# VH-VL binders against Nonsense-mediated mRNA decay protein 2 (upf2): the designs that were tried, part 12

Target 1, 242 residues: Nonsense-mediated mRNA decay protein 2 (upf2), of Schizosaccharomyces pombe (o13824r41to282)
Amino acid sequence: LKKNTAFMKRCKSSLTSENYDSFIKEIKTLSLKKFIPEITAAIVEGMMKCKATKDILSSVKIVWALNLRFSTAFTGPMLANLYCALYPNPGYSLCHESYFELKQNENEVSEKDRSSHLLKVRPLLRFLIEFWLNGVVGTPEDFVSYLPSTDSNDKKFRKPWFEEQNLKKPLVVLLFNDLMDTRFGFLLLPVLTSLVRTFSCELFTTEDFEDKETLELVNRLNPVVWRTYLRKSLNSYVDKLE

## First folded at step 20 (VH-VL)

Design r6 (from q5 with heavy chain E31D S55T)
Fold by ESMFold2, look of step 23:
Structure r6 (fold): chain C 242 residues (1-242), chain A 120 residues (1-120), chain B 112 residues (1-112)
Amino acid sequence: as target 1 above (242 residues)
Amino acid sequence: EVQLVQSGAEVKKPGASVKVSCKASGYTFTDYYIHWVRQAPGQGLEWIGYIWPYTGDTDYNEKFKGRATLTADTSTSTAYLELSSLRSEDTAVYYCARSYHFTEYYFDYWGQGTLVTVSS
Amino acid sequence: DIVMTQSPDSLAVSLGERATINCKSSESVLYSSNRKNYLAWYQQKPGQPPKLLIYWASTRESGVPDRFSGSGSGTDFTLTISSLQAEDVAVYYCQQYYDYPTFGQGTKVEIK
């Protein structure tokens, strides 16, 4: 009991490369099934605290270890929690200045609201793309059944990614369409720049790769038609900045 | 032209604190990280920590946690290192340096350095 | 922490000859997701701050002469100065950023 509470606390606060071996051992030895909802929430919170490449990669491996043991019983709720953390108001773009509707009587998004937004979404977007690269998620269809339901009295905004026309699109395409939508401003430019530099090969390269094995992997994950689309969108975004 | 201009040399006694400033110009201050790196006389380079000025996000080398405090003032484009409980082994040149993006912690522009001397 | 070890500690090379500096990390600094090595090289002349030469192990910073090149992957890296000039007398540092930054101890390059 104490061990499961300690495990959840470490997920929330200590997703680090230093703890990797301990996490792998605990995932294999502890009885965790009853605590999956708490674990998925804790891991999403812990991901927001990763600040070095080594910790991000170790955390992806920890998530993969939980996926090996619990499959969609873990990854479904985890992806749902990650999405809800990125889109607490799912009707708006990530680039919209009022990403959070924190104060009704204010005319404009404050600098503090913008900064808290960047702190939260920067690591979470990085992890979502890592999970896409590692096969944890491909499309919104993979986790839509784990999202909170909307009833007639719940004023939840629409989830455009989860509408029929979008359910089977590569998740990364939907994400970058949202990030690069200039109609709502350039709030996430620092985040977009970081992601483009980190994942340019997987998202925007339309030329043949030097080795065929790499080309086949990239084409399987993100077909060339979508990479061409994303490159055009990125070029348009950059043009509007200048 | 990107420039990082640091405050002047400091002489301190053991147990005191020092606050070094780093004024940035020639770029959008909030888009980049500011790091602090020190170099003891005749020795190599040691990373202290970073700040992302837009959000105030910081992290530190474990060696300096509890003694180093990084802050930034976005209205003046100035970053600060405060180092407390100074010891003679803290005598070093302290540099501010810029890194471009999240997790890309290499340093394309450096300040001129600030010599901090700690002696009784 | 990832320990960076340079060799040699000091190197004397004749003008116009090749200088080779090695850097070894205690663990891999290759980020598998983007296939980049998170390693940088710096030049530091007396009384000056370090100057960035190379990042991502092999990418030359703008304005750095073509005689400087970086190579290697994983744990083993090399900075090469193909034709040493008098102005290249300095201490050279490697630095990893796969984890929080750590630097090699430095390699002093001198004219023979």
Scores: ipSAE 0.562, ipTM 0.824, lowest interface PAE 2.1, mean pLDDT 84
Fold by OpenDDE, look of step 23:
Structure r6 (fold): chain C 242 residues (1-242), chain A 120 residues (1-120), chain B 112 residues (1-112)
Amino acid sequence: as target 1 above (242 residues)
Amino acid sequence: EVQLVQSGAEVKKPGASVKVSCKASGYTFTDYYIHWVRQAPGQGLEWIGYIWPYTGDTDYNEKFKGRATLTADTSTSTAYLELSSLRSEDTAVYYCARSYHFTEYYFDYWGQGTLVTVSS
Amino acid sequence: DIVMTQSPDSLAVSLGERATINCKSSESVLYSSNRKNYLAWYQQKPGQPPKLLIYWASTRESGVPDRFSGSGSGTDFTLTISSLQAEDVAVYYCQQYYDYPTFGQGTKVEIK
């Protein structure tokens, strides 16, 4: 129990490359099955704190290791928790303006709250993309059954992602649709810009690569059809920005 | 044109604090990170930390945690480095530099540098 | 921290000749998922801040002459000046950003 508790604590606070070997060892040896709910929550919190590429990669590998051991029993709840962290209020998109508008109706929204939310959302978005690229998740259908029916305020939890027409769409398509939603302005532009640059090759490139190995890798991660779609969407977004 | 313009040279005594400013222009201040890097005379480059002006989020080199404070004023597009408990070893040229968000911590634009001299 | 080590510390090269600077990281700075190397090269002239030359190990920054090129992957990287010019006299630094930024100790390039 002590070891399991320590493991969960590290998931929450120390999801870093420095602890990678320990995590992998523990994932193989500890009896973690009964703690999956706590582990998934802790990991999502840990992901929010990642700020270096090295730690992000290590974290992805750790999640992958857990997925290998526990399969959907882990991955489903983890993705559900991640989604809930990204979208704390049902019925609203990722556009922070809409999120904070809701908050404003309830209480005065502070800049501090806005900043806090953005700081959490940014790494989680990257992780979600990473999970998609690595085959941990494909579509909303993969984890919809692990979502609660209502939120803490007894409001219906279902969002556009989980409507029938969207359940089988690539997760990244839905994600970037939300990121590029201009109905609430361009508040997410810094985050979007970062993600576009980070995943320019994997998600948005339609050009040939000089390096055949890289091209093969990219094609395996994300077919050109979806890259083309995302590129067009991005171009449309940029046109609106200008 | 992107420009980072830093405040002038400082001379401080040991134990004192110094605050260096970096005014950004030619781009959207909140779309990039501002990093601080110092260079002791005749020495290499040492990363101090970064700030994301959009949110005020900061991170520091462990070596400077507790002594360095990074801030940003979005209204004036100015970033600040405050370094306290100055030591002779803190004598260096301090640079502000711009980077993209997240993990792209390479620096495409630099300030001209601010010499901070710590002497008794 | 990832330690960056450059070699040599100083290099004297004749005008028009090739200059080669090596940089080694204490651990790999290659992101395995997308095969990007989180490495940059800078040029610093006396009294000036560093100037970005190369990022992602091999991509030239805009405005950088084509005589500058970066190569390598994982832990071993090289900056090459194919034909040294007088204006290339400077100290060159490699920098990793796979983790929090760290720099090599610098390589001084002079004209022989």
Scores: ipSAE 0.849, ipTM 0.935, lowest interface PAE 0.5, mean pLDDT 91
Fold by ESMFold2, look of step 20:
Structure r6 (fold): chain C 242 residues (1-242), chain A 120 residues (1-120), chain B 112 residues (1-112)
Amino acid sequence: as target 1 above (242 residues)
Amino acid sequence: EVQLVQSGAEVKKPGASVKVSCKASGYTFTDYYIHWVRQAPGQGLEWIGYIWPYTGDTDYNEKFKGRATLTADTSTSTAYLELSSLRSEDTAVYYCARSYHFTEYYFDYWGQGTLVTVSS
Amino acid sequence: DIVMTQSPDSLAVSLGERATINCKSSESVLYSSNRKNYLAWYQQKPGQPPKLLIYWASTRESGVPDRFSGSGSGTDFTLTISSLQAEDVAVYYCQQYYDYPTFGQGTKVEIK
């Protein structure tokens, strides 16, 4: 049990490429089943601390190892925790201006909350795209049943976020529609720019690849119809920015 | 035009601290990362760390953790490197440099460099 | 740390001739998720800061002459100057950014 507590602490603070081999060994040998809720929370916090490409990919592989051992018993709660970290205020988009007014304090505190939001959104969206590319998540249906009920005494808020028509829609399309929402300005432009630059071929390229094997792989993961849609949405966003 | 202008040369004794400034112009200071890289005389380049000025997010080469502190003042578009407990091995030209985005840590614009000499 | 090793340490080439600089990383810098090599090349002239030439292993930075080209993948990379000019006398560095940045030791290019 002490070993399991140490494992969860390392998930929270030490998701690094240097620790990859020890994580894989511990995932194969430790009795972790009873601690999955704590592990999923710890890993999402650890993801927010990854700041180099190598550490991000190593962390994706660690998550994949947990998925191989525990399947949806781990992956469902993990994705739900990640989604709730991205959407702490049910019913609001990632770009909603009121995110920065949730704590009713002085301007420095509200600017601190804006900075805190950017620091969460940037790595967590990056991880969601990585998980999509590796087959850990495809649509909201993969994790929606693990989302907590949001209850005011009169009604629930989070179930309408995923209307029935959206449950089978690619998650990356839903996230990018939200990220490119300009109703409240261009609040997450640095995050969008980073993701476009990093994953332009996988998300936005409408041109055929010269290599036929690469073309078939990309089309299987992200059909050209969705890449075309996302490219059109990006062009509209850029036009509004200019 | 993008410019990074650094403070002037410093001479320090072992055990002292130094603070080097890097003033940015010609772009939106808060949208890009500022890195610090040093070069000892006749030697290669060594990365120290970065700061994202808008959020204050930093990370460091392990070699410099505990001695290097990166800060930024968005009101003056200025980044700072403070290096403490100086040793003779810290004698180098210190550069600030800009990178585009999260995890894309290559440097399209560099400051002119600041020579820090740690004398005996 | 990903160790970057350049060869040769020094290279003398006649004007108009081809200069070739090799860079080897201690582990792959290919990011499998986007299939890009996280490698950059810089030129540094005496008394000046480094200047970016190439990123993603083979993409030239704006304003860099066509005679500079980068190639390679994974752990083995090459910077080629197809026709050496007098202004190309400098020290050249490779740098990976797959992990936190590390640089090669540099290759000094001189006119023969």
Scores: ipSAE 0.750, ipTM 0.897, lowest interface PAE 1.1, mean pLDDT 86
Fold by OpenDDE, look of step 21:
Structure r6 (fold): chain C 242 residues (1-242), chain A 120 residues (1-120), chain B 112 residues (1-112)
Amino acid sequence: as target 1 above (242 residues)
Amino acid sequence: EVQLVQSGAEVKKPGASVKVSCKASGYTFTDYYIHWVRQAPGQGLEWIGYIWPYTGDTDYNEKFKGRATLTADTSTSTAYLELSSLRSEDTAVYYCARSYHFTEYYFDYWGQGTLVTVSS
Amino acid sequence: DIVMTQSPDSLAVSLGERATINCKSSESVLYSSNRKNYLAWYQQKPGQPPKLLIYWASTRESGVPDRFSGSGSGTDFTLTISSLQAEDVAVYYCQQYYDYPTFGQGTKVEIK
């Protein structure tokens, strides 16, 4: 029990490349099945704290190891928790509605809340994309059954992602749709810009990309149809920005 | 034109604190990270930390945790490095530098540097 | 921390000749998903801050002369100056950003 508790604590606070070997060893040796709910929650918290590429990728590998051992029993709840962390309210945006109504520097508390939210959203979005790229998740259908039906206020957690028409769409498409939702202004522009740059190759590469080796790799990761869609969406978003 | 303009040279006693400023212009201040890198005389480059002015989020080299404090004023597009408990080994040119968010921590624009001398 | 090691520490090259600087990382800085290397090169002249030359190991920064090129992948990288010019006298640094930024110790390039 002590070892398990320590493991969960590290998941929450020390999800780093430095601890990677220890995590992998523990994932192989510890009896963790009974603690999957706590572990998935802890992992999501740990994800929120990752900042370096190395740590993010190590964390992805750790999650992958857990997925290999526990399969959907872990991955489903983990993804559900991750989603809930991204969308703590039953709204349609990655931004809290209250943030849209707030004027810049109007309320310090509100600004702190917004900043806190963005700080959480950014790494979680990165992780979701990484999970998608690594085959941990494909579509909302993969984890919709693990989401609670209602939140603490008896409001539905279900968002447009889980509508019939969207259940089989690539998760990254839905993520970027939400990122580029201009109904709430451009509060997510810095995050969007960073993600676009980080994943430009995987998500936005054209079919006529010159490097054939890279193109072959990208085609395996993300079909050209979705890259084209994302590019079109991004262009539309940029047009609105100008 | 993108510019990072730093405050002037500082001379401090051991145990004192120094605060260096970096004023950004020519771009949207909140769209980039500001990093701090120092270089001791005749030595290499050492990363201190970064700040995301948009949120105030910071991260530090473990070596400087507890002594370095990064802040940013979005109203003036100015970033600050405060280093406390100065030692002779802290004598260096301190640079602010710009990078993109997330994983692209390479630096496309640099300040001119601020020499901080710590001597008895 | 990822340790960056450059070689040589100093290099004297005749004008118009090729200069080659090597950089090794203690671990791979290759991002497996997109095959990008998180590696940059800088030029620093006396009394000036570093200037970005190359990022993603081989992408030349805008305004950087064509004679500068970066190559390599994983743990081994090279900065090449195809034809050394007088204005190229400087210290050159490699830097990884796969993890928190770390720099090589620098290579001083001089005219022979």
Scores: ipSAE 0.800, ipTM 0.908, lowest interface PAE 0.6, mean pLDDT 91

